# Designs tried in a protein design chat: VHH binders against Uncharacterized protein AF_1994. Part 8

Target 1, 207 residues: Uncharacterized protein AF_1994, of Archaeoglobus fulgidus (o28285)
Amino acid sequence: SVTVGHTTVYYTNVPDAKAEVLAGYLQEEFGFTSDTDILLSMSGNEYEVRIPSSYSSPSEVEESFKVYFALLASRVSEEVFFGSPVKLVLVTHQNDELFAVKNQYSFEKAGRVFVYFKGVDREQAFNLANYLESLVGENYDWDVIFEQSEGVYHVVPFVGINDASELTPEMENSYQSMATELEDVLGGDVVVHLVNFEGYEVAAFEG

## First folded at step 15 (VHH; from H14R with G106T)

Design R11T
Fold by ESMFold2, look of step 16:
Structure R11T (fold): chain B 207 residues (1-207), chain A 120 residues (1-120)
Amino acid sequence: as target 1 above (207 residues)
Amino acid sequence: QGQLVESGGGLVQPGGSLRLSCADAGDPFSSYYMAWYRQAPGKERELVARITSGDSTNYADFVKGRFTISRDNAKSTLYLQMNSLKPEDTAMYYCARVRYPSGRFTTDYWGQGTRVTVSA
């Protein structure tokens, strides 16, 4: 096993160096202050990472945490395992499975703007990340999904409102302006979809 | 986006009031909630109040109408008005940026805190 801070990774069929990188990554991500045992294995070409929690049943896991956990799988895949397939499993302290996700996206970042992309090339994701960072600065935390479907770019920023009833005229103006500018940045038709922390769309803006 | 800096803590008698402030709480693209947490000696850090970018609020049960969270976007400042203070409100109070709220995991960005002491 290998330990960084309060995070200990027990592993099979994985190089020591990868287990240590994972331990450091999860310690930094979660800031564990109590000793936490992570199980890491590989079967076929897929890494499995089992992360314990104090949840006691699947119904206790908040929808917002499930959204976060799914994004984390993509970050772990890219930043720890160089883009390899990753399955993250949320478990009880007795290692009973509560919830599992697989990485769905590639990942690019600029400052703390995180772009999770699929169906677009990395240069386009790079352009999006840098554009968004230019609007908000290096220290703004922002998760954005970026996809292409039927010739249209779909840009999906996560926002801190619960539903459409909270949408303000200022938010509408800011995001409409962004949608329009992104057509030049990305070189095509753009729709910006605002999603809440539970993953539900609360507004959309055509460029 | 700068560091969150709390102020307004201090020593107060039971029944008194304090207003906490959190500087640099701006959110130009509405990408997170803002919150106040507290941590009493020997206890875990706990949510006091949370506010969305649309000004919807949520309070911990122990608040019972005594505290009010608010924000002033023009000043990029978050506030916690604390009335009817009790000795059990003694704690370090933290401002935080919150995404993907969870009762079990915390990946929030938070400030250094301001101390509130309520003593007879």
Scores: ipSAE 0.646, ipTM 0.825, lowest interface PAE 1.0, mean pLDDT 90
Fold by ESMFold2, look of step 17:
Structure R11T (fold): chain B 207 residues (1-207), chain A 120 residues (1-120)
Amino acid sequence: as target 1 above (207 residues)
Amino acid sequence: QGQLVESGGGLVQPGGSLRLSCADAGDPFSSYYMAWYRQAPGKERELVARITSGDSTNYADFVKGRFTISRDNAKSTLYLQMNSLKPEDTAMYYCARVRYPSGRFTTDYWGQGTRVTVSA
């Protein structure tokens, strides 16, 4: 096993160095202050990471946390395992499975703007991340999904409102301006879709 | 844009009031909720209040109408007005950016904290 801070990774069929990187990554991500035991294994070409929690049943797991956990799977795949397939499993302290996800996106970043992409190349994801960072600076936390479907770029930033009734004129103006400018930045038709932390769309803006 | 910086803590008698401030709390693209958390000596951190980018608020049960979270977007500042303070409110108070709220995990970005002591 290997320990970084309060995070201990117990592993089978993976290199010591990868387990150590994972331990450091999860310690920094979750900021565990109590000793936490992570199980890491590999079967075939897929890494499985089991993360304990104090949830007692699947129904206690918030929809917002499930959204976060799915994005985390993509980050772990890219940043710890060089893009290899990853399954994250949320478990009880008795190792009973509560919720599991596999990485669904590739990942790029600029500062703390995180772009999760599919169906576009990495150069375009990098261009999007750099553009967004230029607007907000390197210390702004922002998760954005980026996809292309039938010749249209879909840019999907997560926003801190519960539903569409909370959308403000300032948010509308800022995101309409972004949608318009992104057509030049990305070189094609753009729709910006705002989603809340449960993953539900609350607004859309055509470039 | 920068690090969250809390201020306004101090020593207060029971029944007194304090207003906490959090500088550099700007959110130009509304990408997170803002919150106040606290951590008492020997206890775990707990949510005090949360506010969305649309100004919807949520308070912990122990607040019981005594505290008010608010913000001033022109000054990029978050506030916590604390009235009717009790010794049980003694804690470090943290400003936080909150995404994907969870009752069991936090991935929140936290400031350095400001100490509130309610005694005597």
Scores: ipSAE 0.641, ipTM 0.834, lowest interface PAE 1.0, mean pLDDT 90
Fold by ESMFold2 at other seeds, fold request of step 18:
Structure R11T (fold): chain B 207 residues (1-207), chain A 120 residues (1-120)
Amino acid sequence: as target 1 above (207 residues)
Amino acid sequence: QGQLVESGGGLVQPGGSLRLSCADAGDPFSSYYMAWYRQAPGKERELVARITSGDSTNYADFVKGRFTISRDNAKSTLYLQMNSLKPEDTAMYYCARVRYPSGRFTTDYWGQGTRVTVSA
């Protein structure tokens, strides 16, 4: 096993160095202040990471946390395992499974702007991340999904409103301006889709 | 992540009022909720109030209409107006940026806090 801070990773069939990187990554991500035991294994080409929690049943897990956990799987895949397949499993302290996800996106970042992408070249994800960081600076936390479908770029930032009725004129202006500028940055048609922390779309803006 | 800066705490008599402020609470693309949390000595940190980027509010049950969360977007400032203060409200109060709220995991960015003491 390997420990960084309060995070201890117990691992099988995984190199020591990757287990250590995982321990450090999860310690920083969650800021554990109590000793926390992570189980890491590999079967075939997929890493499985079991993360304990104080949830006692699947129904206790908030929809917003499930969205976060799914994004985390993609970050762990890229940052710890060089893009390898990853399954994150949320468990009780007794190791009973509550919720599991697999990474679905590749990952790129600029500052703390995190771009989760699929079906788009890494160069375009890099261009998007740098553009967004230029708007908000290096210390702004922002998760954005980036995909292409039917010849259109879909840019999907997560936002702090619950539904469409909360959309303000300031948000509309900011995001419409972004959608328009992104067509030049990405070199094609763009739609910006705002999603809430439960993953539901609350607005869309065409470039 | 840029430091949230709380102010407005202090010593106040029971029944009194205070207004807490949180500076540098700007959110140019509305990527998070804003919240006030508190932590009394020997107790776990607890939500006091939360506000969305669209100004929808949620309050903890113990607030019972005594506190009001609000924001001034032009000043990038979050407020907590606290009225009818009780000794039980004595705590460190924190401004926070909140994404993907969870009752069991902390994924929030927190300020340094401001101390509120309510005593006769």
Scores: ipSAE 0.666, ipTM 0.843, lowest interface PAE 1.0, mean pLDDT 91
Fold by ESMFold2, last read:
Structure R11T (fold): chain B 207 residues (1-207), chain A 120 residues (1-120)
Amino acid sequence: as target 1 above (207 residues)
Amino acid sequence: QGQLVESGGGLVQPGGSLRLSCADAGDPFSSYYMAWYRQAPGKERELVARITSGDSTNYADFVKGRFTISRDNAKSTLYLQMNSLKPEDTAMYYCARVRYPSGRFTTDYWGQGTRVTVSA
């Protein structure tokens, strides 16, 4: 096993160095203050990471946490396992499975703007991340999904409102301006889709 | 580490009021909930109140009716108006930026806190 801070990773069929990176990554991500035992294994080409929690049943796991956990799977895949397939499993302290996700996206960042992308090249994901960082600075936390279909770029920032009825004129103006500017930055047609922390779209803006 | 700066704490008699402020709480693209948490000596940190970028509010059961969370966009400031204070409200109070709220995990960003003491 390997320990960083309060995070101990027990692993099978995985190199020591990857287990150590995982331990450090999860210690930093969750800030565990009590001893926490992570199980890491590999089956085929997929890494499985089992993360204990004080949840007692699947119904206790909030939709917002499930969205977060799915994004985390993509970050762990990219930053710990060099883009390899990853399955994150949320478990009880008795290792009973509560919820599982697999990484769905590649990942780029600029400052603390995190871009989760699929169907676009990494250079464009990097351009998007840098543009967004230029708007908010390097210490602004922002998760953004980035995809392309049929020649249209879809930029999907997560926002701190629950539904469309909370959309303010200030938000509309800011995001409409962003949609328009992104067409120059990305060199194509853009739609910006705002999603809440449960993953539901609350607004859309055409560039 | 962080730009959130709490103020307005202090010593107050039971039944008194305090107004907490959190400076540098601006959110130019509305990507956060804002929240107040508290931590009493020997206890876990707990949510007090949360506000969305659209001003929808949520309060812990123990504070409904006594505390009000609000914000002033022109000043980039978050507030907690605390009325009818009780000795049980004695704690360090923190403002925070919150994403993907969870009852069991937090990756929130918060400040160093402001102390509230309600004597007796």
Scores: ipSAE 0.675, ipTM 0.840, lowest interface PAE 1.0, mean pLDDT 91
Fold by ESMFold2 at other seeds, look of step 16:
Structure R11T (fold): chain B 207 residues (1-207), chain A 120 residues (1-120)
Amino acid sequence: as target 1 above (207 residues)
Amino acid sequence: QGQLVESGGGLVQPGGSLRLSCADAGDPFSSYYMAWYRQAPGKERELVARITSGDSTNYADFVKGRFTISRDNAKSTLYLQMNSLKPEDTAMYYCARVRYPSGRFTTDYWGQGTRVTVSA
């Protein structure tokens, strides 16, 4: 096993160095202040990471945390395991499964703007990430999903409102301007979809 | 954008009032909730109040009726107005940027804190 701070990773069929990187990554990500035991294994070509929690049942897991956990799977895949398939499993302290996800996206970043992409080129994801960082600077935390379907780029930033009734004129102006500018940046038709932390769309802006 | 910086803490008598401020709390693309947390000696940090980018607010049960969270977007400043202060409100107070709220995990970005002491 390997320990960083309060995070101990117990592992099978994984190099020591990978387990240590995972331990450090999860310690920094979650800031555990109590001793926490992570189980890491590889089966076939997929890494499985079991993360304990104080949840006692699946119904206690917030929708917002499930959204976060799904994005985390893609980040762990890219940053710890070089893009390898990853399954994250949220468990009780007794190792009972509560919720599981697999990485769904490739991942690119600029500063602390994180672009989770599928069905688009990494070069386009890089262009999007750099454009967004140029607007907000290197220390702005922002998760954005980026996909293409039916010839249209879909840019999906997460926002800190609960529903459409909270949308302000300032948000509308900012995101309409973004949608328009992104058509030049990406070289095609763009729709910007704002989603809340539970993953529900609250607004859309066509370029 | 930048580092969160709290101010306005200090020593106050029971029943008194303080207004905490958090500078550099700008959010140009509304990607965060904003929050105040506190930590008393020997205790875990706990939520005091949270506000969305659309100004919807939530308060911890111990706070309702005494504290008010607010923000001024033109000044990129978050506030906590604290009235009817009690000795048990003595703590370090932190402003934070919050995403994907969870009762069991934190992914929050925190300021340095400002001390509030309530004593006779």
Scores: ipSAE 0.694, ipTM 0.844, lowest interface PAE 0.9, mean pLDDT 91

Design R11T
Fold by ESMFold2 at other seeds, look of step 17:
Structure R11T (fold): chain B 207 residues (1-207), chain A 120 residues (1-120)
Amino acid sequence: as target 1 above (207 residues)
Amino acid sequence: QGQLVESGGGLVQPGGSLRLSCADAGDPFSSYYMAWYRQAPGKERELVARITSGDSTNYADFVKGRFTISRDNAKSTLYLQMNSLKPEDTAMYYCARVRYPSGRFTTDYWGQGTRVTVSA
């Protein structure tokens, strides 16, 4: 096993170095202040990471946390395991499964703007991340999904409103301007979709 | 956007009022909830109030209408107006940027806090 801070990773069929990187990554991500035991294994080409929690049943797990956990799977895949398949499993302290996700996206970042992408080139994901970081600075936490389908770029920033009734004229103006500018940045048709922290779309803006 | 910096704490009599401020609380693309948390000595941090980018608010039950969260985006400032203060409100108060709220995990970004002491 290997320990960083309060995070101990017990592992099988995984190199020591990767287990140590995982321990450090999860310690930084969650800021554990109590000793926390992570189980890491690899079967075939898929890494499985079991993360304990104080949840007692699946119904206690908030939809917003499930959205976060799914994004985390993609970050762990890219930043710890070089893009390898990853399954994250949320468990009880008795190691009973509560919720599991697999990485769905590749991942790029600029500052603290995180871009989760599928169906687009990594260079375009990096260009999107840099553009957004230029608007907000290097210390602005922002998760954005980025896809292309049917010839259209779909840019999906997460936002801190519950539904469309909370949209302000200032939000509408800012995101319409961004949608328009992104057509030049990405070189094609763009739709910007705002999603809330439960993953539901609350607005869309065509470039 | 920048480091969160709280101010406005101090010593106050029961029944008094304070207004806490949080500088650099700007949210130019509405990507956060904003919140106030508090931590009394020997206790865990607890939510006091939360506000969405559209100004929808939520309060902890212990607030009971005494506190009001608000923000001024033009000044990049978050506020907590605290009225009818009780000794039980004595704590360090923190401004936070909140994403993906969870009752069991936090990845929130926090300020350094401002001290509120309510004593007779």
Scores: ipSAE 0.666, ipTM 0.838, lowest interface PAE 0.9, mean pLDDT 91
Fold by ESMFold2, last read:
Structure R11T (fold): chain B 207 residues (1-207), chain A 120 residues (1-120)
Amino acid sequence: as target 1 above (207 residues)
Amino acid sequence: QGQLVESGGGLVQPGGSLRLSCADAGDPFSSYYMAWYRQAPGKERELVARITSGDSTNYADFVKGRFTISRDNAKSTLYLQMNSLKPEDTAMYYCARVRYPSGRFTTDYWGQGTRVTVSA
């Protein structure tokens, strides 16, 4: 096993160096202050990472945490395992499975603006990340999904409102302006979709 | 965003009031909930109050109408007005940026905290 801070990774058929990177990544990500044992294995081409929790049943796992966990799978794939397939498994302290996800996106960042992309080249994901960072600075946490479908770029920032009734005129103006500017940045048609932390769309803005 | 900096803590008698402030709480693209948490010695951190970017609020049951979360976007400042303070409110109070709320994982960005002591 290998330990960084309070995170210990127990692993089989995985190089020591990758287990150590995972331990450091998860320690920083979760900030564990009590000893936490992570199980890491590889089967075929897929890494499996089992993360313990104090949840007692699947129904206790918040929808918002499931959204976060799915995004984390893509970051772990890219940042720890160089884009390899990753399955994250949330478990009880008895290692009973509660929830599992596989990475679905590639990942780019600028500062703490995180862009999760699919069907779009990495240069465009980097352009998006840099543009967004220019608006908010290097220390602003922002998760954004970025896809292309039928010639249209779909930019999907996560936002801190629950539903459309909370949308303010200032938010509408800011995001409409962003949608328009992004058409120049990305060189094509853009729709910006605001989603809440449970993954539901609360507004959309065409460029 | 800059580091969250809490202030306004101190020693107060039961029944008293205190207003906590959290500086550098700006959110130009509304990507966070903002929250106050507290932690008494030997206990886990617990939610006190949360506010969305649209000003919808949520309070822990123990608040019972005694505390009010609010913010001033022009000053990029989050507030917690605490009235009718009780000795059980003694804790470190933390301002936080919250995404993807979870009752079991701490993935939020936290300030250093401000101490509130309510003498019995």
Scores: ipSAE 0.668, ipTM 0.844, lowest interface PAE 1.0, mean pLDDT 91
Fold by ESMFold2 at other seeds, fold request of step 18:
Structure R11T (fold): chain B 207 residues (1-207), chain A 120 residues (1-120)
Amino acid sequence: as target 1 above (207 residues)
Amino acid sequence: QGQLVESGGGLVQPGGSLRLSCADAGDPFSSYYMAWYRQAPGKERELVARITSGDSTNYADFVKGRFTISRDNAKSTLYLQMNSLKPEDTAMYYCARVRYPSGRFTTDYWGQGTRVTVSA
């Protein structure tokens, strides 16, 4: 096994170096202050990472945490396993499965702006990440999904409101301005879709 | 993107009131909830109150109407009005930026904290 901080990874069929990178990544991501045992294995070309928790049943796992966990799978795939398939499994301390998710996106970042992309090239994801970081600085946490469909770029930032009734005129102005500017940055038609932390769309703005 | 700085803590008698402030709580693209957490010595950090970018609020059960979270967007300041204080409210109080709330994991950004002591 390998330990970084409070995170210990027990692994099979995985190189020592990858297990160490995973341990460091999860220690930094979760900031574990109690000893935490991660199980890592590989079958075929898919890595499985089992992360323990104090949840006692699947119904206790918040929808917002499931959204976060799904995004984390894409980050782990890219940052630890070079884009390889990853399955993250949330478990009890007895290793009983509660929730599992596989990586869905490729990943780019600028500062703490994280861009999860599919169907667009990496250079465009990089341009999006850099543009957004230029607006908010290197320490602003922001998860954004980025896709293209039928010639339109879909930019999907996660936002801290629950539904459309919470939109303010300032939010509308800021995101409409962003949608307009992004057409120049990305070189095409853009729609910005705001989603809440449970993954539901609460607003959309055409560039 | 501002650094969170809490103030307004201190010593107060049971039944008293305090108002906590959190400076530099700006959020230009509304990508966070804002929250107050507390941590008593030897205990885990726990949610006290949370507010969305649209001012919807959520309170821990132990608050029972005694505390009110609010914000002044023009000053980029978050508040916690604490009334009817009890000795069990003694803790460090932290302002936080919160995403994807979870009762079991914390990945959020925290301020330095302000101490509240409630004693007879």
Scores: ipSAE 0.656, ipTM 0.833, lowest interface PAE 1.0, mean pLDDT 91
Fold by ESMFold2 at other seeds, last read:
Structure R11T (fold): chain B 207 residues (1-207), chain A 120 residues (1-120)
Amino acid sequence: as target 1 above (207 residues)
Amino acid sequence: QGQLVESGGGLVQPGGSLRLSCADAGDPFSSYYMAWYRQAPGKERELVARITSGDSTNYADFVKGRFTISRDNAKSTLYLQMNSLKPEDTAMYYCARVRYPSGRFTTDYWGQGTRVTVSA
C-alpha cells in the first residue's frame, strides 16, 4: 500500500507509481482529515477505484454529489491514468457499493476552468478552456461540459443557482454575451446551457 | 488554500452578537454557492449557512433563526450576522465557495478562518 497524508491506497495489478499518484490526487481532491483506505485494481483495461464514505445507503447520496462523482471519474482517468477507462465506486466503510460511475468525457483545463468534452476535438476544448480562463482568471473554479450535436456546439457551464427563477438580469446579460462571443471563438453555432449542481438545465442562450 | 479572507471574530458574552465578513468573495459568472462553515476543537467541520447566486438561503438546524447569511456583490463580500450567541457556537468560522453540496465530502476552497469564542 502507499499513503499520502490521510489517504492510503491498497492496490493489486497496478504499478506502485500509479497508486502513489492516485493517493496524492485523492488526498488533494477530498482533503481527508481522517485515515481513509482506497481500493485500486485493474481488470482488463479498466481501473476500479473504490472510495469509502460515511453514507449508510444509496438513497443518502445527494444528486449533486453524484454529478460531481461522475465528473471526477473523467478527471481521474485523464490525470492519473492517462485516459484509461476508470470506474469510480462509492462504498460504505464495509465496502458495500452505494453508487458507481465510469468516465464519460475527455478532459482539458486552463487554470481551474475544467472542460469535459465529447464529440469535439481537443483543440476546440483547449480554445474553450483558455477563453473562459481569460474571463475569470486562473483561480476561478468552473466545470463546463462541451459537446457538438447536429452541427451545433453545446457549452454547458455549471452554475450556483437552483432553478430558472433565480436567474438575474446580470447573469442573463453575461451569459448571452458569452454565447455570442463563443461563436467567434469556436467558429460555429453555439448554445450555452446553464445547469445547476444536480445537472438540471436552468437556462439556455443561443449565440 | 483559497483567496477568501474572513474577519470579525472575537470574544463575546453569551447572548451577544458578531458580524463575520469574508473578503474577495466575488463570483463573476455565478459558478458557486457561498457558505459559512464552522469547526469546534475535536469536531468535524459543519455547514452553518449557504446562499446561492440568486440569494436563496439554507441554514443548519442548529442555527434556529439566530444567524443570517447575506452578500454584497458590489463589494464582493459575504456576511454572517450572528445573534443570540451561545457557548456551543465557539469555533473557527470559515467562508467557502461551494459546488456540488455533500454532507460527507468537501472539495471546496475556504480561507484560514476567524475565531469566535462565546464565554462568560
Scores: ipSAE 0.677, ipTM 0.844, lowest interface PAE 0.9, mean pLDDT 91
Fold by ESMFold2, look of step 15:
Structure R11T (fold): chain B 207 residues (1-207), chain A 120 residues (1-120)
Amino acid sequence: as target 1 above (207 residues)
Amino acid sequence: QGQLVESGGGLVQPGGSLRLSCADAGDPFSSYYMAWYRQAPGKERELVARITSGDSTNYADFVKGRFTISRDNAKSTLYLQMNSLKPEDTAMYYCARVRYPSGRFTTDYWGQGTRVTVSA
């Protein structure tokens, strides 16, 4: 096994170096203050990472945490396993499965703007990340999904409102302006979709 | 560096009031909830209040109308108005940026804290 801080990774069929990187990554991500045992294995070309929690049943896992966990799978795939397939499994302290997710996106970043992308070039994801960082600076936490469908770029920032009734004129102006500008940045038609932390769309803006 | 800075703590008598402030609480693209948390000596941290970018609020059960979370976007400042203070409110109080709320995990970004002491 390998330990970084309070995070110990027990691993099978995985190089020592990758287990150590995973231990450090999860220690930083979750800030564990109590000793926490992570199980890591590889079957075929897919890594499986089992992360214990104090949840006692699947129904206790919040929708917002499931959204976060899905995004984390893509970050772990790219940051720890160089883009390899990853399955994250949330478990009880008895290793009973509560929720599982596989990485669905590639990942790019600029500062703390995180772009999760599929169906677009990495260079375009990099351009999007840099553009967004230029608006907010290097220390602004922002998760954004980026896809293309039917010749249209879909840019999907996560926002801190619950539903459309909370949308302010300032948000509308800012995001309409962004949608318009992104057509130049990305070189095509753009729709910006605002989603809440449960993954529900609360507004959309056509460039 | 975008650090959250709390102020307004201090010593107060039971039944008194304090107003906590959190500087640099701006959120130009509405990507966070904002929150106040507290941690008493020997206890785990706990949510006090949360506010969305659209001003929807949530309060911990122990607050029961005694505290009010608010913000002033023009000043990029988050507030916690605390009234009817009790000795059990004695704690370090933190403002925080919150995404993907979870009851079991935290991904929150925390300020440095301001101390509130309620005693005779």
Scores: ipSAE 0.638, ipTM 0.817, lowest interface PAE 1.0, mean pLDDT 90

Design R11T
Fold by ESMFold2 at other seeds, last read:
Structure R11T (fold): chain B 207 residues (1-207), chain A 120 residues (1-120)
Amino acid sequence: as target 1 above (207 residues)
Amino acid sequence: QGQLVESGGGLVQPGGSLRLSCADAGDPFSSYYMAWYRQAPGKERELVARITSGDSTNYADFVKGRFTISRDNAKSTLYLQMNSLKPEDTAMYYCARVRYPSGRFTTDYWGQGTRVTVSA
């Protein structure tokens, strides 16, 4: 096993160095203050990472945490395992499975703007990340999903409102302006979809 | 976007009031909830109050109507008005940016904190 801070990774069929990187990554990500035992294994070409929690049943896991956990799988795949397939498994302290996800996106970033993309060129993901970082600076945390379907770019920033009734005129103005500018940045039709932390769309703005 | 800087803590008698402030709490694209957490000596940090970018609020049960979270976007400042203070409210109080709230995991960005002491 390997320990960084309060995070200990027990691993099989994985190099020591990768287990240590995972331990450091999860220690930094979660800030564990109690000793936490992570199980890491590889079967075929897929890494499985089992993360314990004090949740006692699947129904206790918040939708917002499931959204976060799914995005984390893509970051762990890219930053710890060089883009290899990753399955993250949320478990009880008795190692009972509560929720599992696999990485679904490629990942790019500029500052702390994180762009999770699928079906779009990596160059365009870089362009999006850099544009957004230019608006907010290098220390603004922002997760954005970026996809293309039917010739339209879909830009999906996560926002801190619960539903459409909470939209303010200031938010509408800012995001409409962004949608319009992104058509020039990306070179095509754009829709910006605001999603809440539970993954539900609360507004959309056509460029 | 600047670091969160808390102020307004101090020593107060039971039943008293304090207003905590959090500077540089601006959020130009409304990508965060804002929150106050506290950590009492020997205890883990716990949520006190949270506010969305649309001003919807959520309070911990122990608040029982005594505290009010609010913000002033023109000043980029988050507030916690604390009334009817009790010795049990003695803690470090932290301003935070919150995404993907969870009752079991903490991935939030926190400031350095301001100390509140409630003692006769």
Scores: ipSAE 0.663, ipTM 0.833, lowest interface PAE 0.9, mean pLDDT 91

